# VHH binders against A-type ATP synthase subunit C (atpC), part 36

Target 1, 342 residues: A-type ATP synthase subunit C (atpC), of Archaeoglobus fulgidus (o29103)
Amino acid sequence: MITMIYKGNRAAWAYIVARTKVMKSRLLKPEDFRKLLNMEFDEIVRYIGETEYKKEIDELGYKFTGPRLLDHALYANLARTYRKLIEVSFGASKFLIMKYLEKWDVWNIINIIRGKMANVQPEVVDDILVPAGERDMDFWKTLLVKDIEEIVKSFEGTPYYEPLSKIGSEDMSKIEDGLYKVYYRELLKLNPSDFAMKLFLDFIKMEIDIRNVKTLLRLKAEDATPDEIMECTIPGGYELTEEELRKLAAMPIDEMIKALEGYWFWNDVQIEGKEVAAVEIEFDKVWIKTISKRASNYPLSILPVLQYIVLKKVEVDNLRVLGWGKYYGLPSEEIERQMVIL
Key: E = the ipSAE of ESMFold2; O = the ipSAE of OpenDDE; V2 = 0.75 times the mean of E and O plus 0.25 times the DockQ between their complexes.

## First folded at step 11 (VHH; framework vhh_7aqx_2)

Design X4 (from W8 with F29L I109V; at its last fold request DockQ between E and O 0.97; V2 from the best seeds 0.88)
Fold by OpenDDE, fold request of step 14:
Structure X4 (fold): chain B 342 residues (1-342), chain A 124 residues (1-124)
Amino acid sequence: as target 1 above (342 residues)
Amino acid sequence: QVQLQESGGGLVQAGGSLRLSCTTSGRTLSTYAFSWFRQAPGEEREFVGAISSSGGRTYYADSVKGRFTISRDNAKNTFYLQMNSLKTEDTAVYYCAAKYVYRWLTSPVEYDYWGQGTQVTVSS
């Protein structure tokens, strides 16, 4: 595709990329996760308490214990990290970072609603909120004490109101899909006015493809109808257009899998003999590798920053799987099957 | 809409047995892992055990290992918790929950579907 370097303040991009590079260097390595997999839960907490998560572990340790401590600390660190990234960014980079991180508003909405539906205490939901999007923590805390109707009302006049208004009449999974559709739709309204924006939008479109291929495979495994599949896929992908999705959704599963081999994200992914979850992990790896490659091709752009954002999320997700798995008493083998380690 | 419904709870003496059932309606959740949780008054909801989507793998909390068994009947869209050698400390509301298999090891808050719960009371 586009081989040109970003047209803008080279020094500005160099600065933010340098900052993110340092942050990236502090991420846990595969060997760290291998060590952690051999630890007990308490040992893991101690280990994590001596890493970049030390601040959160120390600050929350007076009030929280067990898996709530670890989970809360991880999400708190994630939020702090993303906010720091916003803080050290400026101009176009700040704008794009903030736009991308609006995804966390969707995350928070979903978890608040889930908490209400599951009759979970508000403070437990608080543990996993990530105020890295448009709304601040005060806003989210306000929602924690409201009922579902009041929560829905709080989003009146926003693009998220429409999906939320369906609570009670539709399955929660569809509502969640609807919320993410709104998120991506809003991003795709951005004008590709310059090279940075083009790279950003391509990134988003590629991410959509990754989500959609996972959705296709999952729903086919569930024997979903083509119409159901189309309701769950996100329009605006990089190569998976609505037309392509419709075509794929109508295919038998074997034919669909064969057809998927022609897209950018396949990268020799093996599906046969694997569980659906394992296949999704493979696509996560493909995505990470793809981002890495593209970031290397455009080193003075938004891509290295987005790469870091994705990698940081992957790290936190891995640590969460590890923490909960160990706490629940599951074997390391099962835990590792659910982790993305490259 | 997808719904989970527990049944089989009740009063039992210590050393006794109960079998809980969780039935899914709305659609088949063939790509979901199912877990049992329990919550005693004033306590946090705790993990009891889980079964993989295929039913080939089961996991249990240490507190119930050797006493509880989880099984799945896909034809009936039902999975079970067989509770043997019950103790007074097993008294709680028992919940069944479903989580899509992708990273199903997570906070209870992130589970996709929950039952309403069934009361299990173990008397001395």
Scores: ipSAE 0.897, ipTM 0.956, lowest interface PAE 0.5, mean pLDDT 94
Fold by ESMFold2, fold request of step 14:
Structure X4 (fold): chain B 342 residues (1-342), chain A 124 residues (1-124)
Amino acid sequence: as target 1 above (342 residues)
Amino acid sequence: QVQLQESGGGLVQAGGSLRLSCTTSGRTLSTYAFSWFRQAPGEEREFVGAISSSGGRTYYADSVKGRFTISRDNAKNTFYLQMNSLKTEDTAVYYCAAKYVYRWLTSPVEYDYWGQGTQVTVSS
C-alpha cells in the first residue's frame, strides 16, 4: 500500500465535485427503470444504446449480441467512467478515488477464478472485468489464459496472496471474503491526518458495517456458529467493532435483531417476514440514503464523489439484473425484487 | 468445501423422459438459488431454469416451459430437473449451479458453485 500525507484542498475538491455533479445528472431515474421493466430484452439493449452507454453499445454491437453485449457494455462504461474520475482528479482526491476503486481488482480476481472453476470460456469472463483498480486490462487479460495455480502465483508478494493460497483447501466463499478483508484492511491503514481524511475513513468504516450486518444476518439464517460468523466479518467497522460483532453473533436471532436496532444503519428497517435477499436490498437502500445525506452535509469533500461512484455501480447492477432477468425469461416481479430503486 | 454433483443423465429416445439430480455436499446451501444450465457442443451455456432458495418459486427458459419441472428437497440437499417430451435439441451436458440469492440474476460466470455436468443425449 502507498501511504501519503493528505493535505486537503477545497479548490481541488470543488473541481472534482463539479465534474461529478455533471456525471451524476446523467444517471437513469426511477421512471426510466419503470419503462425498462416493461420492455423485452432486445428493447432494453436498444434503449440503453441511446443513453450514456451509447459509445459502448455502438462499439461492441458489431462483435457481441445478447446478454454478453449488455454485460460488456455496462462494465466497459463503468470502467471508463471510473478511469475518467481518476484522470481529472489531483492530489488527495486522486489518491482516495484510486484507493477506493482498488476493490475492482478483487472483483476481477474473483470472477476470473469463478470462470476457471466453472469451465466458462475466457472471453465470457472478459465481458464482466472492470479495469478500474490498480491493475490495467492487459494484466487481467493475461490471467484469463492462466490456470488457477499460475493466477495465484501472479499475486505472490502482495497481501492478496494469503487468501488466494488457500484455493483448494478452503471453501471458495471464504477465499472471496478473505480478498475483501485484505482490501479493507489495507485501506484502513491510512491515517486520519485531517478532517477530509476522517470523512473518507468514516465512509469506509460505515461501508464495512453495512457489509457486516448483511453477513451477520445471512449467516444467522444459515444457522452458522458464532465462530463461523466471525471468520466472515470484516474488521474495522464504524459501530460494529469486532467486540460488538462477537456479542451479536452469540445472540439468538430475536435478541440480535433487537440489539441491532441501536446502530446507525437500523433506521426504520423492517426485516420481519423477509427473506435474506430482500433484507440485503433494504440495507443497500439505507447505505445509499446515508451516503446522500452525508454528501449533502459535506459538499466540498470526497463524499459527493464516493456517492457518485456508488450510485453508478447501483445503476449498472440494476441494468444487469434487468437484462439477465429478461433474457432468462423471468417475470418482472422477480426482476424488480432484485433491484435497488429509491 | 461445497461440491455439486449431477446424476441421472443418459441416452433417451425423443418423446421420452429423464430425471436429473443435483446433490450438494459440504454445507447446506439454504440461502442459494439453484439453476440448471445446459451446453451443446459449440454452443454457449444456456439457462434452463431455476428454483428459489425456499423452493416456492420456479422459473424456466421459453425453450423448456411446459416440458421441464424443477423441484428441490432441502432435507436431502438435492434438487431435480424432470425432463419430459424430450427433443433432439435438448441434447447437451446439463450443469447444476448455485448462486447466493442476493442479485442472483446474473452471468453464469458469477455463479458460486458448479457441478461437473451430466450428459443427456436424445436420439431420434
Scores: ipSAE 0.798, ipTM 0.913, lowest interface PAE 0.8, mean pLDDT 89
ESMFold2, look of step 11: ipSAE 0.769; ipTM 0.893
ESMFold2 (binder alone), look of step 11: mean pLDDT 80; pTM 0.824
OpenDDE, look of step 11: ipSAE 0.881; ipTM 0.948
ESMFold2, fold request of step 14: ipSAE 0.769, 0.715; ipTM 0.894, 0.875
ESMFold2 (binder alone), fold request of step 14: mean pLDDT 80, 80, 80; pTM 0.820, 0.822, 0.819
OpenDDE, fold request of step 14: ipSAE 0.889, 0.895; ipTM 0.953, 0.956

Design X5 (from W8 with F29L S54K; at its last look DockQ between E and O 0.90; V2 from the best seeds 0.84)
Fold by ESMFold2, look of step 11:
Structure X5 (fold): chain B 342 residues (1-342), chain A 124 residues (1-124)
Amino acid sequence: as target 1 above (342 residues)
Amino acid sequence: QVQLQESGGGLVQAGGSLRLSCTTSGRTLSTYAFSWFRQAPGEEREFVGAISSKGGRTYYADSVKGRFTISRDNAKNTFYLQMNSLKTEDTAVYYCAAKYVYRWLTSPIEYDYWGQGTQVTVSS
């Protein structure tokens, strides 16, 4: 009787992984995206309305049309999916899922500020907000009607205040970098109390490496100085420590690219002859493949759940690129160049 | 502190031509795609066209294809919209915007930098 009650860790992981596997089975396949690339915008919306996004398309179709319908439906579905993961999880899995998803607060902050700076109407910014982090949608809607000074004051007493306080004195790209630095710094304060926490923290550190190699390559392409590069990187990587990043930032780009071959993320990456945007997409593919391999090696852990969280976001990103690209009238070749399809 | 400034708007006769400029100040945005958007009164912003970070690829909305040409001069930190065979339907405020080139096919609200806009009025 009591033994059944305290069977929790293995049963808890088995349960959330099983639920996640069902959710993962509903993801669009690569062949679905190739079919969608041959459709016009209105056909794409109708196709999506017969998938896992049906509920959102049906509910929002009376109020929105065109790309706003698609954006709002995709992000509403993403938020509902992530909240469902939290709802059906418990114990350690729930804690880790909630901590990881707090990145969506950073997404919302950035886009609210972007909207203010671009003089976009608040209801348009609402299309892309994702209430999946610490703060709920009511909080975000309250910020939509505030000016930038009031928004910054709303974060007094939080770690996010420091980068936000620099709005007006620093370039916006540095403010955005600072917000993500806060998110990752706060995550890395978690103690590796057991193996489950270590798996989570290693995942975070590897994610930091992927973000940092992208930053390094982008800023080298912009002829940034080593000091400028180091200001934009996120501390706490898995193999790309601050010391390693400093060495790489000081190298000429051709020497740096050869040096990158020695790191964990150099699996199947093709940089030669590629534009910086294409290289970033290659690292997205490397990250997805790495997550998949590690999840297979630890199938009763947080890793399959984190894999699904990442894959769902990749699907939403692909559908957004597809929808906006078709709506703008761009050729399918350019649209496909911006998608992550394995 | 990066700022975009449009210029070259004005009143023009249908069938005529106009050239808009967008100048970047602060730092060079060499890894950014630049797009033109336009907005008629009471309407949402509409994509007009874009140019890649290297200037080798240009894209145009169907409504302007063949009539408008986008170019950029990274040495002058300026990108251009040449508008030919103008129609009254082209009347709008024209905005330049910049987005980091990685997955730049997004909602206008995700663009990193915006200009203040310049009015183009095409008379019949």
Scores: ipSAE 0.792, ipTM 0.912, lowest interface PAE 0.9, mean pLDDT 89
Fold by OpenDDE, look of step 11:
Structure X5 (fold): chain B 342 residues (1-342), chain A 124 residues (1-124)
Amino acid sequence: as target 1 above (342 residues)
Amino acid sequence: QVQLQESGGGLVQAGGSLRLSCTTSGRTLSTYAFSWFRQAPGEEREFVGAISSKGGRTYYADSVKGRFTISRDNAKNTFYLQMNSLKTEDTAVYYCAAKYVYRWLTSPIEYDYWGQGTQVTVSS
């Protein structure tokens, strides 16, 4: 009976990993992005319209144009892709995928609030919503027509209420940080009951480290105090403990950078002489490479699936940067500077 | 709290010049890119130009290229939009905005901070 359970679990993982592998094969290659960087905006839209994004481009093209079409199509595809992933998953894999994708609820909340604060039309916010988390599109649409007070009230009784209740008294950036802290805190409440869960939690903890090192570098560059830095970091990282974060936050920037060399995410990252944005891109690359390596070490696990989820987002983000950059008329060099291409 | 405040708008004749200012208060945004947007009545908000973090690079929309110049004074926490050879088509509310430098090429909705806007009217 134990052997059957193990065989069943193995088969389940093999199935979802196989499905994910096929999906991964459809991602754009570095060569594709190089071609796109040499295109005009309209050409890019046409090119993308002949790829996995064809459905969304065709369906939205009658109503939307320009960068709104591209953004909406990209996010719609992203949502569809993630929902498909959920649909083809089951048991432990489905649970973990859904838990991870709850981050998109945070994304949607943030953008709805930003829209309200900037007094933009609800339709503009709708373009960038990604209903891949716990809440469905109907829920998000209901929030689009509410004021900030009503929106905050809608989350009463949820863990997100606390950071949202601070709207008006704190900077939006802090609210956003608070919302993500809630997201990670909730994930870290999961028990490492089996090997799959352990891999998942380690993945989450490593992701937190990547976020925290970016936060450290950014805030040090802004001459933030150690206390301010600690307020913006996420507890529960893989190697960056609260104690270590506190220690790093108190260091001069040069010493901090040197100290960072000892952590798992330091893979010959060159920080000196680089802009903060460039350094973040380097950490993104390290993260992607690390996920790839770990997924290869554990091929029948949740890791290949999480890898795909991350890569799909990176692709969409790259395409967005490309689209907006070309639409605004920026040079390819600047656009490429903001892309993560491996 | 961080706030952006535009100033320098007004009425000007075609061919004239105007200088807009955007002042940041609350904290120094040394890792942010600053952009100018404008919105004419009945039109969508459009990108005018941007200056990268610390003022290293500037970019302009084709419609204003060669006529507008963006600059930054870090000591004053202010960046500027110098508008020369103004046209009637340049009439709009002008907004300054700030976005963290990581992937700052995004939808306007994703910008972190916005000013209230300043009216620029160019008469024939």
Scores: ipSAE 0.856, ipTM 0.942, lowest interface PAE 0.5, mean pLDDT 93
ESMFold2 (binder alone), look of step 11: mean pLDDT 80; pTM 0.826

Design X6 (from W8 with F29L S107T; at its last look DockQ between E and O 0.67; V2 from the best seeds 0.00; counts 0 for: pae E 3.9 > 2, unsure alone 64.9 < 65)
Fold by OpenDDE, look of step 11:
Structure X6 (fold): chain B 342 residues (1-342), chain A 124 residues (1-124)
Amino acid sequence: as target 1 above (342 residues)
Amino acid sequence: QVQLQESGGGLVQAGGSLRLSCTTSGRTLSTYAFSWFRQAPGEEREFVGAISSSGGRTYYADSVKGRFTISRDNAKNTFYLQMNSLKTEDTAVYYCAAKYVYRWLTTPIEYDYWGQGTQVTVSS
């Protein structure tokens, strides 16, 4: 019976990994981005309209134009893709995929609040919502027509209420950080009951390290105090423990950078002479490479699926930067500076 | 809290010049890119130009290239929009905005900080 259960689980992982592999094969290649960087905005839209994004471009093209069309189409495709992953998954894989994708609830909350604060039309916010988390699009649409107070109230009894209740008293950036802290805290409550869960949690902890090292570097560059830095970091990282973070936060920036060389995420990253944004891009690349390696080591696990989820997000982010950059008339050099291309 | 405040708007004749200022208060945003946007009545908010966090790079919309110049004074926590050879079509509310430098090319919704805007009216 134990053997049968094990075989069943193995088959389940093989199935979802196989499906994910096919989806991964449809991602744009570095060569595609090189071509896109040499195109004008309208050409880019046409090019994207002939790829996996065709459905969304065609369906939204009658109502939307310009960068709104592209953003809406990209996010709609992203949501559809992630929902498809959920649809074709079962058991442990489905559970873990759904838990990870709850991050998009945070994304939607943040953008709705930002929209309200900036006094933009609800339709504009709707363009960038991604209903891939726990809540569906109907829920998010109900929030679009509410004021900030009503929105905050709608989250009473949830872990997100606490950071949202600070709207008006704290900077939006802190509120956003708070919301993500809640997201990660909830994930870290999961019990590492089996090997799949252990891999998932390690993945989450490593992601937290990547976020925290970016936070450390950014805030040090802004001359933030150690206490301020600690307020912005996420507990529960893979190697960056609270103690380690406190120690690093108290160091001069040069000493801190040197100390960072000892952690898993340091893969010959060059920080000296680089802008903070460029350094973050380097860590993104390290993250992607690390995920790839780990997925290869554990091919019948959740890791290949998580890898795809991350890569799909990176693709959408790259296309967004490209679209907005071209639309605003910026040079390809600046656009490429903000992209993650491996 | 971080706040952006625009100043320098007003009425000017076509062909004239105007200098807008955006001052940051609360903290220094040394890792932020700053952008100018404008919105005419009944129109969508449009990108005017941007300056990198270091001030070493500037970018402009095609409609204002050669006429507008963006600069930054870090000592004063202020960046500027020098508008020359103004046209009637430049009439709008002008907004300053700040975005963290990581992927700052994005929709205005994702900008971290906004000013309240300053009215610029160019008469014929």
Scores: ipSAE 0.854, ipTM 0.940, lowest interface PAE 0.5, mean pLDDT 93
Fold by ESMFold2, look of step 11:
Formats: structure tokens, C-alpha cells, sequence
Structure X6 (fold): chain B 342 residues (1-342), chain A 124 residues (1-124)
């Protein structure tokens, strides 16, 4: 893969940060989510139809109802928002935004394959596709009707072919891990040629740490061997280097938990070893808090833009949890427990 | 290799009861949440209910609350759906599903493992 290095200046960063600040001001606030928790499903859809999601709700309301309307509107809005960020950016900011958003190709691949494996109707998978990466929506819609062998062939000649070629011979979780490994490996090939690139790469490495600590804790709770754990982790972390991960993976779980207390992600964490969902959400909160702090420390950089990209996804995730939970009658307390609100 | 297998389906008269089982093999999924879904011909797969990894919390779709009960026995690697007061509307293929993360319990695309399904037919 050839790396293109783009240099920027303060004026270029000031522009995209200002545009991003306006977009960020339109995100739902914690009080909006508290209000939504008191609504029924149909009220939630109507409320969302008067927010940034109006366009999608209006356009899709003719064809869809219920939770599928919500899913399709949320992910269509997410995709439109991310494409708008690319559209209004230029130079170094556009390059980095596009590179980061390529992970949505991985999202689409994984969900199309999961849908095939679970015999989920292609139309339901279409609801959650996010065409914000390298490939466009026409490409993804074409894959929805292909069988898995044809899907794998569509990625021949790309780095993603190798993990996809193992479908049927390896567990699907390992294939999904392999796809993310490819994404992060290609990102980490970028050279830290200036401070903007260093901030971006450090952000990526810290994101890898968050993914890896979740993987480590999950697999230790499943009594996986150190070799099995290392197969599922992503190389290139910020503090959780491959060497650190090997040491931690070899420890008994109680010793490992104590050792983890010394890492950047372990000062505000309140987790119970028995609740997988609580562990996931606690590290999501840690990541959001860390992104916010770093963005405030480097306000004329890519970091405020990456912060927005993450926060928009968190909002979509929260609205999905809320809408689907209400539709099926989950208690509001359980719905709130699954949300990430700061 | 992890596999989920449902059993206990069949034909039952309206007002009757059935108990479905879902057994894991290959490795226990003690850190996973488990859910039951159902799908009638020509319809979307819909959430029935879920149980947390610890077994301490259960949740049910409004359509089945008070009639269905979910439980798990981690020692037997088995999850259960007790269905009482069955209605003809409950006729469907019932699927057991497991996910690593106890989040988005009601959305089918989010599940890591699925069983093959077991037919439940409620006659009037």
C-alpha cells in the first residue's frame, strides 16, 4: 500500500475544526436522552424526526415502519454525516478523515457476512450499512445478494482477502478480528512525518489499546490460552504493546487485573468481572473521556474531528438501544444501563 | 467449535405449554448473554427474551411477558424457554442466540452464534 503524506497548517485545521464544532453542537445532549427514556417507541421516532435525522425519517417513512425505520434512518444519517465531513474537508484533514472512516468498509463486510451466517434477510442488513469508507453503497448492495464465496472473491487483490479466505475453516470471530487487524495495520504504515500525523497515529494506537483490553478480559474470563489471546489481539497499541500483551496473557486473571491498573485506561474504571456488558460500556466511557481531554489539549488538530466522529457513532448506538428496547418493552433502567452517556 | 442446538419444539394446542432447550457444545459461553428469537413464515425474526451472562437478569418482549420464562443452567450448558398460555400467534421457528456483549439484545444482526431453530406450532 502506498502512503500519501499530506501536510497541513493552522488555517486548514481551524477551518475543519470550526465546521466540526457546528456539527457537534447539534448532537443530542444527556438531558435529551433522559427525556427520550420516558417516551414510548412511536414518540421517540417522532422526536427524532424533528432533529438532525428529519431528512432520513421523512424519506424512509414511506417504506419502513417500526425498529427497521429507526435503524435505516440512523445509519443512513450516520453515513450522510460522515460523507459531509469528507466533502467539506481538504488537504491533510480530508486525507486523515478518509483513512479513519475506511473502518466502515470493515463494518459493512462483517455485517453482510453475519447476515448470511444467521440467515437474516438482506433487506435487514441493508438497514445498517454505512457507505462512508472506500466503497460506495452500490458496491455494498451488490454484495447483499451474493453468496459468501462470491463476496470473498470481490476482495481478491486487497489486503482483506486473506482473512476472508478463511471463512469455513476458522471461527467467524477470528475472521472478524483479522479484518480489523488489516485495517489497523494499513493505518499504522502511515509515517509520523509531522505533529498532525503523530496525533492521529497516537489516537489510533490508543483505540487499539481499548479494543485489546476488552479482548484480553473477555478471553481470560473464557479461560483462553495465552496463544489464543495473542491471536485475537491487534498489534500496535499505545501502551499495550505485543510484549505487554504477552506478559498479561500469561498471568492468572487476578494478577492480570492488578497489573492492568497501571495503564492509561485504568483510573476511572468501575467494572465487575461477571458482567460482560458493563465491562464493554466502562471502556467505551473511558475512551470517550480520553478523546475529549486530548481534543481539548490540541484544539487545532485532527483530534476534535475524530472526537466528533466517535461521538456521532455513540449517539446512533444510544438511539438504537433506546428505540429497540422500547419497541420490545425492556425496562427503562435496563435500556439506560446499555447506553453510553457522559 | 461452538454450536447451539435447540430442542423441544412441536405441535401444541392453544392454551398449552412447551419448554424449549438450547444446548451449547464445544465450549461453554459463560460470559455470553443468550436470547430467544422467533420467525414466522414471511416475517422478520423477532426478539422473544434474553438472559444475562450471570443469569441474574431476564428480559421479555411485551408480546410474551407473563407467559414465557427464560432461564439458564450454566452447569449443563443449557438455556430454556418455558412457554405457557400459548396462542396461535406464537407459531414460529424459535432460535437460540448468543452474543459476547450484553448490548442490543433485541436486534438479531448483533448476535455471534445462532442455533438451527426448532418449530413450534400452536393449533386452534
Amino acid sequence: as target 1 above (342 residues)
Amino acid sequence: QVQLQESGGGLVQAGGSLRLSCTTSGRTLSTYAFSWFRQAPGEEREFVGAISSSGGRTYYADSVKGRFTISRDNAKNTFYLQMNSLKTEDTAVYYCAAKYVYRWLTTPIEYDYWGQGTQVTVSS
Scores: ipSAE 0.415, ipTM 0.753, lowest interface PAE 3.9, mean pLDDT 86
ESMFold2 (binder alone), look of step 11: mean pLDDT 79; pTM 0.814

Design X7 (from W8 with F29L A33T V101I; at its last look DockQ between E and O 0.91; V2 from the best seeds 0.81)
Fold by OpenDDE, look of step 11:
Structure X7 (fold): chain B 342 residues (1-342), chain A 124 residues (1-124)
Amino acid sequence: as target 1 above (342 residues)
Amino acid sequence: QVQLQESGGGLVQAGGSLRLSCTTSGRTLSTYTFSWFRQAPGEEREFVGAISSSGGRTYYADSVKGRFTISRDNAKNTFYLQMNSLKTEDTAVYYCAAKYIYRWLTSPIEYDYWGQGTQVTVSS
């Protein structure tokens, strides 16, 4: 019976990993992005319309134009892709995928609030919503027509209510940080009951480290105090403990940078002489490489699936940067500087 | 709290010049890209131009290239939009905005801070 359970679990992982592998094969290659960087906006839209994004481009093209079309199509595809992933998963894999994708609820909340604060039309916010988390599109649509007070009230009794209740008294950036803190806190409540869960939690903890090191560098560049830095970091990282974060936050920037060399995410990252954004891109690359390596070490696990989820987002983010950059008429060099291409 | 405040808008004749200012208060945004947007009645908000946090890089929409110049004074926490050779088509509410420098090429809705806007009217 134990052998059957193990065989069953192995087969389940093999199935979802195989499906994910096929999906991964459809991602754009670095060569594709190099071509796109030499195109005009309209050419890019046409090019993307002949790829995995064809469905969304065709369906939305009669109603939307310009960068709104591209954004809406990209996010719609992203949502569809993630929902498909959920649909083809089952058991432990489905559970973990869904838990991870709850981050998109945070994304949607943030953008709805931003829309309200900026007094933009609800339709504009709708373009960038990604219903891949716990809540469905109908739920998000109901929030689009509510005021901020009503939106906040809608989350009463949920862990997200606390940070949202601070709207008006704190900067939106702090609210956003608070919401993500809630997201990660909830994930870290999961028990490492088996090997799959352990891999998942380690993945989450490593992701937290990547976020925290970016936060440290950004806030140090802004001359933030150690206390301010600690308020913006996420507890529960893989190697960056609260104690270590506090220590790093108190260091001069040069010393901090040197100290960072000892952590897992340091892979010959060159920080000196680079702007903060460039350094963040480097950490993104390190993260992607690390995920790839770990997924290869554990091929029948949740890691290949999580790798794909991350890569798909990176692709969409790159395409968005490309689209907006080309539409605004920016040089390819500036656009490429903001992309993560491996 | 961080606030952006525009000033310098008004009525000007075609061919004239106007200088807009955007002042940041609350904290220094040394890692942000600052952008100018404009919105005409019944139209979508459109990108005008941007300046990097260091002030070393500037970008402009094609519609304003050669006519508009963006600059920054870090000591005053202010960046500027110098508008020359103004056209009637430049009539709009002008907004200043700030976005964290990482992937600042995004939807306007994702910008971190916005001003209230200042009206610029160019008469024929």
Scores: ipSAE 0.875, ipTM 0.947, lowest interface PAE 0.5, mean pLDDT 93
Fold by ESMFold2, look of step 11:
Structure X7 (fold): chain B 342 residues (1-342), chain A 124 residues (1-124)
Amino acid sequence: as target 1 above (342 residues)
Amino acid sequence: QVQLQESGGGLVQAGGSLRLSCTTSGRTLSTYTFSWFRQAPGEEREFVGAISSSGGRTYYADSVKGRFTISRDNAKNTFYLQMNSLKTEDTAVYYCAAKYIYRWLTSPIEYDYWGQGTQVTVSS
């Protein structure tokens, strides 16, 4: 028995880890993305239609074309994949997978509200909904036809009501931050009573650090005050505690960047001469590498499953950037600049 | 609250020119990509073009390349769409939108801010 092997229910972890290894083997490789970058939009859709996304492309191709077909197929596949992970899991693994995937309720809330504010057709919002959290697709489709007041009322009695009640009185970016604050706050209330929970909570805290360093860099580039920066950060980071964030937020940006060199996420970051957006992509790469290392250290645990959940999302994000970029007519260099390819 | 406002729309004869403006009322959104979209009745919103936060990169849909030019004036918190050699198929409501420059290649509904739109009508 390896000292670092998680000692919980081995049957539950062994099974779900084996299932995720098969799923992970079907992810697109860097060379696939290099091929896709050389294709036109219609070629990309046909190529993707012969991959893990075939089912969704085939089923949706009669109703949708163009980037809407791609968006809908990608997010439908993402949702099906995540629901499959829940379906084949049990016990502690199922609980943790379900808790982590509840972030997709936040995704759906945000995009439904964005769609209402942008006055786009509900059918377009439906393209990117991911029913993988607590609520099912029927619930989300009911919200698509409601006005914002009715949508907010649908969350009365939940922790999400408080940030949603501020729509119209606060900037939308603060509402969205508030929703993610609720999601992470509720996760961090879980008691680190055993090793499985500790591995999960450490993963969450490190994810918060990655989110917060991006927020810090963006808002400093926008000349936000330290108080404004702190208002937008998520409490409960691994190394970027509230105290550390306040110190960093108060520094001039050049001094702050130098201070960031002392944190866990400062490893092989390629920041020389890069704009803020490009630096954020480098932190995404660092996060993916860190997840891989930790999953290798605890191979019979929740960590390989969380790794897969993250990698699948990254693949969907890359395919979306590719599809929209080609459809908008952007050069491949700009499209690639917005992708996370290791 | 941040708000975008388009102006400069109107009626113009085919072959003519028109300049649209988009002004930010709250703050400059200095880390944002600004995009123009257009929508004809009964159609979905169509990407027209975009300009990077610095103004150093511009992008255009194939249907408007060579005819439309996007620029921005950070001192005035305004970005522009110069439309030349207008065609009747350019008739639409034109919207400006802003998205944080990290991964701005997304569905239009994921844009962070939208203007109210301005009508452009190109007569034959």
Scores: ipSAE 0.664, ipTM 0.862, lowest interface PAE 1.7, mean pLDDT 88
ESMFold2 (binder alone), look of step 11: mean pLDDT 81; pTM 0.840

